# VHH binders against FYVE, RhoGEF and PH domain-containing protein tag-77 (tag-77), part 13

Target 1, 198 residues: FYVE, RhoGEF and PH domain-containing protein tag-77 (tag-77), of Caenorhabditis elegans (x5lx76r375to572)
Amino acid sequence: KLHYAAVEFLKVQNNYVQYLKEMAVLYPEYMERFGKRVGRDLLASHNGHENVVLQIKKIMVQILPIHEMLLKEIDKVCSNWDSRYPNMSKTIGTFADFLKCCQPFLDNKADFLNKLLQLRNEDKEFDEATYMFETEVFKRGKKGAVIQQLDQVHQNFMRYKLLMLRYSEYLIDDCDEKEKAQEAIQKLENVTQAVNQK
Below, E stands for the ipSAE of ESMFold2; O stands for the ipSAE of ESMFold2 at other seeds; V2 stands for 0.75 times the mean of E and O plus 0.25 times the DockQ between their complexes.

## First folded at step 4 (VHH)

Design m12 (framework vhh_surovatamig_d1; at its last look DockQ between E and O 0.58; V2 from the best seeds 0.00; counts 0 for: pae O 10.3 > 2, unsure alone 64.6 < 65)
Fold by ESMFold2 at other seeds, look of step 5:
Structure m12 (fold): chain B 198 residues (1-198), chain A 123 residues (1-123)
Amino acid sequence: as target 1 above (198 residues)
Amino acid sequence: EVQLVESGGGLVQPGGSLRLSCAASGFTFSDYAMSWVRQAPGKGLEWVATIYSSGSYTDYVDSVKGRFTISRDNAKKSLYLQMNSLRAEDTAVYYCARGTWSEPLGDSYFDYRGQGTLVTVSS
């Protein structure tokens, strides 16, 4: 039971890092390659502003390394797992305050969505390239369109809290790990509230 | 273009062994956790095993623990499933997939796209 709850962190974090790589690295690179083939810079400035794909990339490049480190640490915890000495809470608690690094993205999410929709409507080659990226990356499975994925950053905060609550439920009362779990849950709650106030 | 090509299936008697392979191309294989899933005749899709990007951690559905071994070779961009002590209930089409399955949270990153490879366990 406790081991299954711990492994859920690894599953969720792996998939979130995959999302961040797709948006921060793969999508801009795909747009560059597609643009090269059609003789256009699909990432050129739009309406006097930096292209929205590059704006998103800049923010996600700051988020991605933190989450890659968290994934590595969660992987180590799961790889060395011993249910007699559970130890996930420190890892989650240590990274909880770093999760505020997502704040610039969340503050701009509605603007990014609007700019993406506008650019896809106004630039048919940009729209076609985005559609082709979606079909090449999102084939078979439940992954939605690029614009639907903008919500993953906020949803990920809630996932960590829910996973910690489930993990804590299986811990023995009044042990050091349960105390650390409650501290991590509180840190995640504080981050979630700070994010929602913006 | 992302491609995942499964092979190694076949007909085998109960207690027998098979080794499945998956050749991957069109993406950075070493960056992805990889999974095997299966679909038995008339049933839904079932997660079987996952190996994470480093190859250090693996996880299995309870019904195959001790019998199946997932592995990867990042240099060859290949994923494997060694299946021993096969049982009739292991009969299914097996697919390799990018990502992991997370049913409690409804994660949709799981991506399978090949035709799969049929494993039939029958006397």
Scores: ipSAE 0.022, ipTM 0.475, lowest interface PAE 7.4, mean pLDDT 81
Fold by ESMFold2, look of step 5:
Structure m12 (fold): chain B 198 residues (1-198), chain A 123 residues (1-123)
Amino acid sequence: as target 1 above (198 residues)
Amino acid sequence: EVQLVESGGGLVQPGGSLRLSCAASGFTFSDYAMSWVRQAPGKGLEWVATIYSSGSYTDYVDSVKGRFTISRDNAKKSLYLQMNSLRAEDTAVYYCARGTWSEPLGDSYFDYRGQGTLVTVSS
């Protein structure tokens, strides 16, 4: 059970890194290619401000390297796993404070959502391109539209906390690893509180 | 443009072996967990195996454990499935996919976009 609980971090982190790349890289690239086909710059400035897709990209590319490092460290923990010396808690605890890097996205999420909806309503070619991206990239096994994927950043904190709670349940009481697990859970709770307050 | 191209399927006798290949392009292959999924005639999609980005961890559906081996070559952007001791129930179209299945959270993303490769196990 303990090893499987640790491996779920690897599964979850792989999926999250894929999401970040899809939103930071694939969506803007798709919009550029679609625009080229229809003779439009779908990423042009809107209402005197940078296009919302590019604003989202700019923030997501700041988040992505930190999560790629976390993925690599989680992979190391799983690949060198020894049930006598479980050690996932330190990796999660070390990275928990850095996960605040998503704060600029979360501070602006409602505004990004409104701007994206407005642009889709006002620009039919942008709307069609976004719909085609949703249907061509988010195939079977994909969840939600582009709008639902904006929530993934916040939801991922809940997933880290859930995984740490489950992992901690399988640890032997009164051991160093369980103490580190409780410390990591507290750090994740503190980050969640900071995120929800802004 | 992301592309996944499967090959290596064919007709084989029960107890035989096949090796499936998937050539990937248009993304940083080494950053993704990769899976094989399959669809038997008239059935839904079934997860078969996953290999994580470094190749250091693999996972299999119970029905193929001990018979199938997933592997990857990150330098060649290639995913493989060695299939031994094939049975009639392994008959399916096999797809290469990006992503995994996560039991604790109940959600996963499989991005399969190739045409698949047909494996038929028949006397």
Scores: ipSAE 0.011, ipTM 0.411, lowest interface PAE 8.9, mean pLDDT 80
Fold by ESMFold2-Fast, scan of step 4:
Structure m12 (fold): chain B 198 residues (1-198), chain A 123 residues (1-123)
Amino acid sequence: as target 1 above (198 residues)
Amino acid sequence: EVQLVESGGGLVQPGGSLRLSCAASGFTFSDYAMSWVRQAPGKGLEWVATIYSSGSYTDYVDSVKGRFTISRDNAKKSLYLQMNSLRAEDTAVYYCARGTWSEPLGDSYFDYRGQGTLVTVSS
């Protein structure tokens, strides 16, 4: 049970890293490829302002390395797992402060959403290309996949706390790890509140 | 660009075995977790199994645990599903997919899938 709770961190973190790669690489690439087929640049600048897809890409590329490092550290914990000496809390606690790397994205999220919606309303081919991208990808939020994916950055913050709470539930009372788990949960709560204060 | 090509499907009797293969191209195979997903006649997509990038971790839907084995060969850029003790309920089109399923949230991250290979378990 406890080992499965620990492995869930690996699953969730792997999914999030793949999501970040999708927003940093796959979505921009798809828009470029579609633009070539229809004979126009769907990611062109307008009125001297960079296209929102490329603005999102720039932020995602900054967030990605932190989460790739966290993934590697979680993998080390899982690959060397011994349920007699559980040790996930130190890894999560250490990275809690670095999770604020998403702050620049969250500060601009409303602007990114507004610009993406405007572009989809004003440019039929951009809207069609985005819809086709969403249709060809199997992932959470099929109803408006790209917009729902922008929520993933904030939702991922909440996932770590949920995973730590579930992990803590399977720990034996009065063990060192349970105290460390509570400390990590508190750090995650503090970072989440700090980020939400803007 | 990204291509996933399944093979190995066919007609098999209950209790029999089949081995599915998936050949991947157009991406760095060793960087991605890979999954098998299936669709039975008249039903939605069901995640079956996932294998992580190194091959160190695997996960399965409960109904196939102990019967199916997912594996990969990163050097050959290939994904496999060994299916043993097949049941009529395993009849489906099987798809190779790039990505994973997340247990605690019930969310799937599959960004590409192949054309599928039909598995029919019948006498």
Scores: ipSAE 0.288, ipTM 0.585, lowest interface PAE 3.5, mean pLDDT 84
ESMFold2 (binder alone), look of step 5: mean pLDDT 80; pTM 0.823
ESMFold2, look of step 7: ipSAE 0.006; ipTM 0.338
ESMFold2 (binder alone), look of step 7: mean pLDDT 80; pTM 0.819
ESMFold2 at other seeds, look of step 7: ipSAE 0.006; ipTM 0.378

Design m13 (framework vhh_8dlx_2)
Fold by ESMFold2-Fast, scan of step 4:
Structure m13 (fold): chain B 198 residues (1-198), chain A 124 residues (1-124)
Amino acid sequence: as target 1 above (198 residues)
Amino acid sequence: EVQLVESGGGVVQPGRSLRLSCAASGFTFSDYGMHWVRQAPGKGLEWIGNIYYSGSTFYNPSLKSLVTISRDDSTNTLYLQMNSLRAEDTAIYYCARQSPLWGEGSYEDWFDPWGKGTLVTVSS
């Protein structure tokens, strides 16, 4: 069970990196290709401001590499796994502070949500293109799929803590890794509280 | 149109090795995780394992020492290497593209789309 708990980090991290890649690369590229087909730039500036999709992209491209690095480190732990010497806690603890890289997104989330909803309401071709992207990439037919993805950044913070708590529960009480797990959990909690303030 | 085509199945002797291939088309293969699933005669679906777009793998613990999953993004091809084949490995083998719901809900929610399958028969 301990190994399964460790591998859940790899599963969760791969899913999150795929989400970040969708928002950083696939969604903007889809909108650009769709615009070319209909003869219009769907990502053009609106009311003197950069398109919200490109604003989101700019932040996501900064977050993505950090999470790709974390993915590689989690993969190393899982690939060299030995349940006698569990070692996930150092990797998670080391990356805890880097998880603050999502702060610019969280600071602007409400604004991004409002701008995206406004753009979808006012620009029917943009709305149609976004809906088609959601259908193809997210395998959902719902208008709100991209909006639901904006919540993934917040949800992912909670996932790391829950994964560490489950991992820690499978460790024997007197092992060195249990102490390191508790330290990593505390670091994650500190980051979560810092991010949730203001 | 998204397509997955498995190949490499056939009749093989117990104790031998076999490598299955899955050719993907109609999507950006390098952006997706991929899965192998099998169904033995009269049994339900058994998940074998997956490979993420990063190359990381996760295996069914019952099969981990017997199988290796790999990918070649330059040729849009997924592979399943099987060693020390047993009669109970007789099954139709499917490759499938990972859905965003991987690890949530039922098995049907994990994969979209599936290949048509390739039959492996382990027999003397």
Scores: ipSAE 0.000, ipTM 0.114, lowest interface PAE 18.0, mean pLDDT 78

## First folded at step 5 (VHH)

Design g26 (from g20 with Y52S L56S; framework vhh_7zox_3; at its last look DockQ between E and O 0.03; V2 from the best seeds 0.00; counts 0 for: pae E 12.8 > 2, grease 26.8 > 24.2, SAP .725 > .668, placed apart)
Fold by ESMFold2 at other seeds, look of step 5:
Structure g26 (fold): chain B 198 residues (1-198), chain A 122 residues (1-122)
Amino acid sequence: as target 1 above (198 residues)
Amino acid sequence: DVQLVESGGGLVQPGGSLRLSCVASGFTFSDYAMGWVRQAPGKGLEWVSDISSGGSTGYADSVKGRFAISRDNAKNTLYLQMNRLKPEDTAVYYCARDYLEYGIPSWYFDLAGQGTQVTVSS
């Protein structure tokens, strides 16, 4: 149904904002607290470079406010929902241009993954703290590994496109909302093509 | 201090109904999404349902069609109507405040209350 398709945007965006907060705020804070208890700075520079957790944090902190605002707007659309006047397309289309804010993360994802795996293999206390973080922080349906969470940024682009395609399919033909949906889908297609080249 | 006080639990037969209430204080209730999380004996926490400040609802698959979440912002109170209860619904139910301050649901909740026991058994 059209309302169910619209609500899927809210659920997907909620999950994504949670992921961004986990990486931008909760994981670094947990590593500091664990390090304090064991007498080590787990976020210290590694091999002459800034710690990979802090590098990821810097990017996620830039992404998070934009996605919190999108979440707010999606919730507003869902809370005021009237199937006679469907209106998700403008919200998604307006924010599609901002989704490129994830590009710095996508450009570095493989490098971040390798650095994180290397640090976990080389630093036993870092590895233990990361494992404990993964098992202690409550998450819906997931005991998610931090490394699997790095793919969420890429998967989020794919999800927006798929959600818009499904939403558009439930709209009546030859209406203004369907035209706006096609415009949003084109914007998302352009973003999706850019990320698939990475 | 943030306080969440759950009530309305009890012993009920399979197929029965209960209505849980949660009275909130110590924060601006209308600014937060709220939810219900449960813990069955010997198991971890399971998300049950949430509701945005604007009234949008979400449900775990195991309770869809049987449970209904609602809120009364004027009374700072969250509700969970639980129908067609099953033995596997037996758990302590916790009222939960969402982590985000602007009333939009996340999948991460703060728990502050003692919970209310729901037992579904003959």
Scores: ipSAE 0.000, ipTM 0.192, lowest interface PAE 11.5, mean pLDDT 79
Fold by ESMFold2, look of step 5:
Structure g26 (fold): chain B 198 residues (1-198), chain A 122 residues (1-122)
Amino acid sequence: as target 1 above (198 residues)
Amino acid sequence: DVQLVESGGGLVQPGGSLRLSCVASGFTFSDYAMGWVRQAPGKGLEWVSDISSGGSTGYADSVKGRFAISRDNAKNTLYLQMNRLKPEDTAVYYCARDYLEYGIPSWYFDLAGQGTQVTVSS
C-alpha cells in the first residue's frame, strides 16, 4: 500500500507537468499557427492590454521548470524505492515552499477568466481557434475546456495535501519518515489555506 | 479498453426534461469523480456538474436547481437529470472522468465519451 501511495505522486506530477506544458506552450503556439493560416494575429493586444493568452503564458513558463524538477525528483524516489526506508516526505516538503510561485496566477485568475471570455465573445476567429484547440485536446483525452483548466493550478495544492495524508496513514507511527511527512503536510496546509482565501 | 458511452439526448421544447446516461467500462468506476461538460455550437467547453465517488455534487450556477447529477456504482453509470430546459442549454453533452483516482473532483478530465446532442428549441 505504501509503495502504491508513493507511486501516485509520480502519476499526479506527470499529469500536472503535461497540463503546464499545454497552457504555457501548446495553446499559445496553436493560436499563433491558426492565426497565420487565416491572416490574423490572434495574440495581438486587446483594448490596450497584452493578450490574455500571453499573460497566462508568462506565468506558466515560470511555474513549469519548478514542476519539471519536482517530477524528476519524484521519479528518482520511486525508481529507488525500498518500503523499509520510505523517503518521499523530504522531496515533497522541500518543494512545498516553492509552490508559492503560483501566487501571481491565483491573484489574477478571475481577471484572466473575464478577459478570456470577453475576447472569445468579441473575436470570432479567436473563439473558433480556441474551440478547435479544446476539441483537438479533448478528443486526445487529456484536457477539458481552457476555462475549466485555469482551476487546475488552484487544485494542485489540494492534490498534494491529500496524497501526503494518504501516504502518512500507511507509515509506522513514531518514526522519522512519519515526522517528516507531518512537516510536509503542515507546509502544504499553510499553502492550501492561502490558496483557498483566493 | 476504457470507454464512456453517453445516451439520452434529443430534441425537446423549452421547459422540457431529459435524462442523460453514461455507461463506463474498462476502469473501476467507483474510484473516480465523474462529471458532465457541454459544448454549445461555436463555443468552448463548459463544466456543468460533477459528483465525487462518495456522492457529493457540484453544479455550475447556470444549471443549479434545474439539473441533478447522480451515479449508480453498481451499474457503472452516471446520470444527469435536466429539468426546465432553456434554449441556452443546447449543446453536445460529454460524460467525463476526473483524472484523480481518489474520487475528489479536480476539474481535470482525462477521458470523455463521444457526446450526446441536446437541442432545446420550439
Scores: ipSAE 0.000, ipTM 0.185, lowest interface PAE 12.8, mean pLDDT 78
ESMFold2 (binder alone), look of step 5: mean pLDDT 83; pTM 0.843

Design g27 (from g20 with L56S Y99S; framework vhh_7zox_3; at its last look DockQ between E and O 0.12; V2 from the best seeds 0.00; counts 0 for: pae E 13.8 > 2, grease 27 > 24.2, SAP .799 > .668, placed apart)
Fold by ESMFold2 at other seeds, look of step 5:
Structure g27 (fold): chain B 198 residues (1-198), chain A 122 residues (1-122)
Amino acid sequence: as target 1 above (198 residues)
Amino acid sequence: DVQLVESGGGLVQPGGSLRLSCVASGFTFSDYAMGWVRQAPGKGLEWVSDIYSGGSTGYADSVKGRFAISRDNAKNTLYLQMNRLKPEDTAVYYCARDSLEYGIPSWYFDLAGQGTQVTVSS
């Protein structure tokens, strides 16, 4: 059980880094390519403001390198895993402070959602390109899949807290790793409370 | 199109070896955790092994020490080296990609290939 709980961090972080790349890199690049094919700049300013896809990209590009570093550290822990000397807690605790880098996205999530929905309703070529991205590139085949991905940033905070709670449940009481796990859980609780209060 | 194509299955005697390959196309292979699942006739799917983009691996207890998963990101190819094969290893083996749909941890694979038959018998 303990090794499987540790490996869940790797699974979750791999998928989260992929999400960040999709929103920071793949979606803007697809929109640019589609736009060139149809003779329009689909990422042009909308209603006097920077296009929402570019606003999201700017934040995700700041977040992505931090999460790529975390992925590498989690991978090291899992690759060198010895259940006699469990050691995931330090890695997660060290990066808990960096998870606050998602705060600008979370502060603006509702605005990003509204701007995406408005742009898809008002710009038929933008809507078509987004639909094609959702169905041809994501392979998840659903209208609104890009919008559903906006929730992943918030869900990531909750996911790490749940993962640490599950990991801690499999540790023996009164060991150093359990104490470090409790410290990491407290850091994640502090971040989660700050996010939920906003 | 997104595609996974398995190969390398066949008939082998107990104690023998096979190496399965899975060539991926239509997605950024290096960004995904990949794995193998198998289905014996009349039974459900059984997770066999997975490998993460950074190289960390996992194995089912029934194959640990006998099977080795690996990947070549430059060739978009996933491998499963199967040694000391037993009749119990007889199954269709599927190459699989981890899902990007997020929820409670413990991901489902969201893409699988056509499968390759492995038969271990005298």
Scores: ipSAE 0.000, ipTM 0.224, lowest interface PAE 11.1, mean pLDDT 78
Fold by ESMFold2, look of step 5:
Order: sequence, then C-alpha cells, then structure tokens
Structure g27 (fold): chain B 198 residues (1-198), chain A 122 residues (1-122)
Amino acid sequence: as target 1 above (198 residues)
Amino acid sequence: DVQLVESGGGLVQPGGSLRLSCVASGFTFSDYAMGWVRQAPGKGLEWVSDIYSGGSTGYADSVKGRFAISRDNAKNTLYLQMNRLKPEDTAVYYCARDSLEYGIPSWYFDLAGQGTQVTVSS
C-alpha cells in the first residue's frame, strides 16, 4: 500500500505543523490572556533572562515556515498522487538539508525544560495557566503536557527517516524512485548524525 | 467482523453540499482517530481530514474551510459535511481508521471501507 505510506507523510507533517503553531502562537497567547485576567505579566523575564515561553516561541517561529512549506509540498504530492509514478522521495530529499532548522531548539532543549519546570514550581499562576492550557487546548488526541510537545520536535526530526524506510519498502526494487528514496534516507541519516552529535 | 460502511455520496452541482456518514463495527470506535481519504479517477489516494478520539480535527488545505469532520461515539459513526463542492472534489471517499500508535510511524490507516462516490458536475 504505497499510497498509504505516502499519506502517512501528510498526516505526520500536518500534525507537526499544528504542534509548532501551538507552541509558537497558541501557548504564548494563552499565557498573555490568562495573565491579563489575573493582573500579572506571566511572560515577564525570569532570573534575569527572557521568559522561556518567549524563547521557545522565537525558535518555533523560525522552524514553522520551513515545515509549512514542506507540508504544502507533501500535500501537492499526495493530491496529485499516481501509484504508477510515485514521487515522494524528491520532496523529502529536497527538504532534508533544511531540517537542521530545529538544531537551535535541540541544542537548548534541556535548558528550556529546566527553566520551564523551575518557572512552574516558582510561579503558581504561571503553573495554573500552563495546566489550563494543557487541559483546554492540548486535549486533542490525548495530547498532554507542554513538555511532551518539546519531545515532538525531536521525534518529528527522526520520523522522516523512518517514514522513508517504510515508504521505500513498498517501492519496487531497481526503480528510479527507490534510488531516490535511498538518497533521501542517506541525507536524513547525515542530518540525524550531525544533530545527535550536537 | 471489523468493518466500515460509508454512505451519503451522490451527484451534486458545483457549490452544492453533501454529508457523508461512516458506520463502524467490530472495534472500540471511541478509542481511534478516524479519517476520510479520497481517490479521484485515475489518481492516487488523498488524505482529506481526520478527527481524534477527543474531537480534535485536521484538514487538507484543499478542503479547509469547506469541509467539516465530526463523530458520534455513541453511534459509532463518523461524518464529513462537504460544502461549496468543486469539480475537483469528485472522488470515491473512504472512511478510515488511524493506527493507535502516535509517536513511531506506522500505517496512517489500517482499515478502510468500500467507499462512497461523490460526483460534482454541471
């Protein structure tokens, strides 16, 4: 079922773009609105540094356009799909080099996690607002804690290689598309090694 | 037996509306994300929309704002309201069940029905 493998790229990417919007737009907006209701700036600087929610937002805003472009290209491939002429590999291979855009987030993930946990422990209104965001906005498909969303950035980076491996399994041997799939897989392996070493 | 049965397709003029239904049996419907996939003549399958067990929805850009997915877990039924239909929406529409595994890639759909034909023509 080659087309189902191709459609899985679309679902994964659509869900990932939604997650990026949740972190880049919805969470900061929720914290601002909640803060206005309780008379506090929940996004004020913490320990002499920009609030961690705003630090995460800035990086997510840089990641989001690349992934929105990839979503549109995957959507185009799926919308024009003809199983006689499968063509997902070029799209994934072209975007493989751009997937490093998540590297600034991954470099700082442990620090973001620590700062977020510390802020939730030290600021009870921040903690309550985050909890309400998690329960009111994140409850789609059992999606939960903000911390879990940070893991999605890492997991989604790895998913493309796994998705390509599964897609490649359903291609006929010794065809142009399978060669392109292996090239895309190699690019993804190279990017994964660079990111994991850093 | 586990099955999905689609209905509600038909012939409509451009700008018209249809509501598709899909009745599920043989599994715990409320535990699964469900979706709609379509296949135009001579073309491959295209993801249209999905809805998670908690009610969260996703849409392909080509249908966003025109289509609305919903579910009734008490009736084991998935719906797709299709408004402002275009000739490009002409396809067989399949109801599909998503895999339960979220994080590690698997088949996006592991069960689909026989489909219902939607034709948009003057």
Scores: ipSAE 0.000, ipTM 0.100, lowest interface PAE 13.8, mean pLDDT 78
ESMFold2 (binder alone), look of step 5: mean pLDDT 82; pTM 0.839

Design m14 (from m12 with L105I; framework vhh_surovatamig_d1; at its last look DockQ between E and O 0.66; V2 from the best seeds 0.00; counts 0 for: pae O 8.8 > 2, grease 24.25 > 24.2)
Fold by ESMFold2, look of step 5:
Structure m14 (fold): chain B 198 residues (1-198), chain A 123 residues (1-123)
Amino acid sequence: as target 1 above (198 residues)
Amino acid sequence: EVQLVESGGGLVQPGGSLRLSCAASGFTFSDYAMSWVRQAPGKGLEWVATIYSSGSYTDYVDSVKGRFTISRDNAKKSLYLQMNSLRAEDTAVYYCARGTWSEPIGDSYFDYRGQGTLVTVSS
């Protein structure tokens, strides 16, 4: 149970890094290629403002390396795992403050959502290209999956805390790792509250 | 402090309808995907439905598709579940949660905090 709870961090982080790459790299590149094929710049300014896909890309490229580093550290913990000496809590606690790197995205998420929905409604070729990306490249979903991905960033904040709570449940009471788990949970709560209340 | 308060449960006969509500506070409700999850007597937690932050996209466990409708009112910070054609197997405590079941996306973890609301479907 304890080892599988620790491995869940690796699974979750791998999936999140993949989502960040899809939004930071794959989606903008797809829109460029589709646009060239149909003779349009699908990432051109909209209503006098930078295209929302490029605004999202700028933020996601800042987030991605931090999460790739965390993934590498989680992988090391799992690869060297010994249930007699559980040690995931320090890794999560050390990186908890870096999770605020998502704040610029979270501050603008409602605006990004509205702009994406508006652009899909007003530009049929943008909408078609996004649908084709969702079904051919993203491979995760159904129609609308790109817009649904905007929720992933908020959900990721909750996941780290929930994972630590589950991991902590399997630790022996009154041990060093349990104390460090509580410290990590508190740091995650503080970061989550700062994000929610800003 | 995050609060999720469920209401609207009760006793209903098979084939009947019921509408659940969830009042949310302590967070920016419109930023989160919201779900209903349930726990039948003596069983584990089961995901029922998710509505994403825009309200435009929903997802349901197969056993409730076509019978249940999840909705939200971001201005009222409220989540709803309209349950039609209820069956005995729907008997459970229903919880409002932040989070998703996101199969093909994977990695859904629910943040539920309320007492839940009991739905009993019995002849």
Scores: ipSAE 0.012, ipTM 0.362, lowest interface PAE 8.3, mean pLDDT 81
Fold by ESMFold2 at other seeds, look of step 7:
Structure m14 (fold): chain B 198 residues (1-198), chain A 123 residues (1-123)
Amino acid sequence: as target 1 above (198 residues)
Amino acid sequence: EVQLVESGGGLVQPGGSLRLSCAASGFTFSDYAMSWVRQAPGKGLEWVATIYSSGSYTDYVDSVKGRFTISRDNAKKSLYLQMNSLRAEDTAVYYCARGTWSEPIGDSYFDYRGQGTLVTVSS
């Protein structure tokens, strides 16, 4: 079971990196292409502020490379896996402090949500373009799927903690890997508490 | 612009073999875990197999372990599924997808968009 628990980090991180690419790159590019076809800049400033899609992109572009590196490191651990010498805890513990890089997004999530909802209500072409993106790219098929995806950043922190707890349960007590797992769990708990205060 | 094009399906008898292919374009193929998923007539979507970006790890649904082999060629941006010892219950439309399935979290997030390729296993 220990190898199965370690591989779940790879599965979860791979899906999260895909989410970040979709929000940081695909959504803004889709809105630009849709806007070009209909003769409007759908990403123009709104109420004197930068468009919310570009605000989200700015933050996600900073997050993405850090998570791509974590994915690469997790892949290396899983590719070289030997259950006699388990070694996932160090990788997760090392990156736990970097995972706070999501804090600017979390601090602004409610504001981003409100701005997205307002813009979709006030700009029918923006609303239609977002709906088409959701149905053609996300495969969600319903209005509001982009706003549901804003929760993925928060949920990712909770997923790492749960994965480490599960991984730790399969380790033999009083071994070095178990000690490193407890250290990583504590770091993730500190991050999760900071995130839940927002 | 992302495209996933499946091929290689057909009609085979039980015990036969097929090799499915997926041609990918419009994204950096080597950055993604890739999966095969299938949909039997009147049923929901079922995960079949996943291969991670380097190709060094694979995972399969229990019902196909030992019979199916997933592989990828990152230089050709291609994903494959070798299906051996086919059974009637393998009959489905097979789709190439970006993403993976995660049992412990219950998180299945697949990005698929091709037409699929029909595999029919019948005597």
Scores: ipSAE 0.011, ipTM 0.419, lowest interface PAE 8.8, mean pLDDT 80
ESMFold2 (binder alone), look of step 5: mean pLDDT 81; pTM 0.826
ESMFold2 at other seeds, look of step 5: ipSAE 0.007; ipTM 0.340
ESMFold2, look of step 7: ipSAE 0.012; ipTM 0.417
ESMFold2 (binder alone), look of step 7: mean pLDDT 81; pTM 0.826

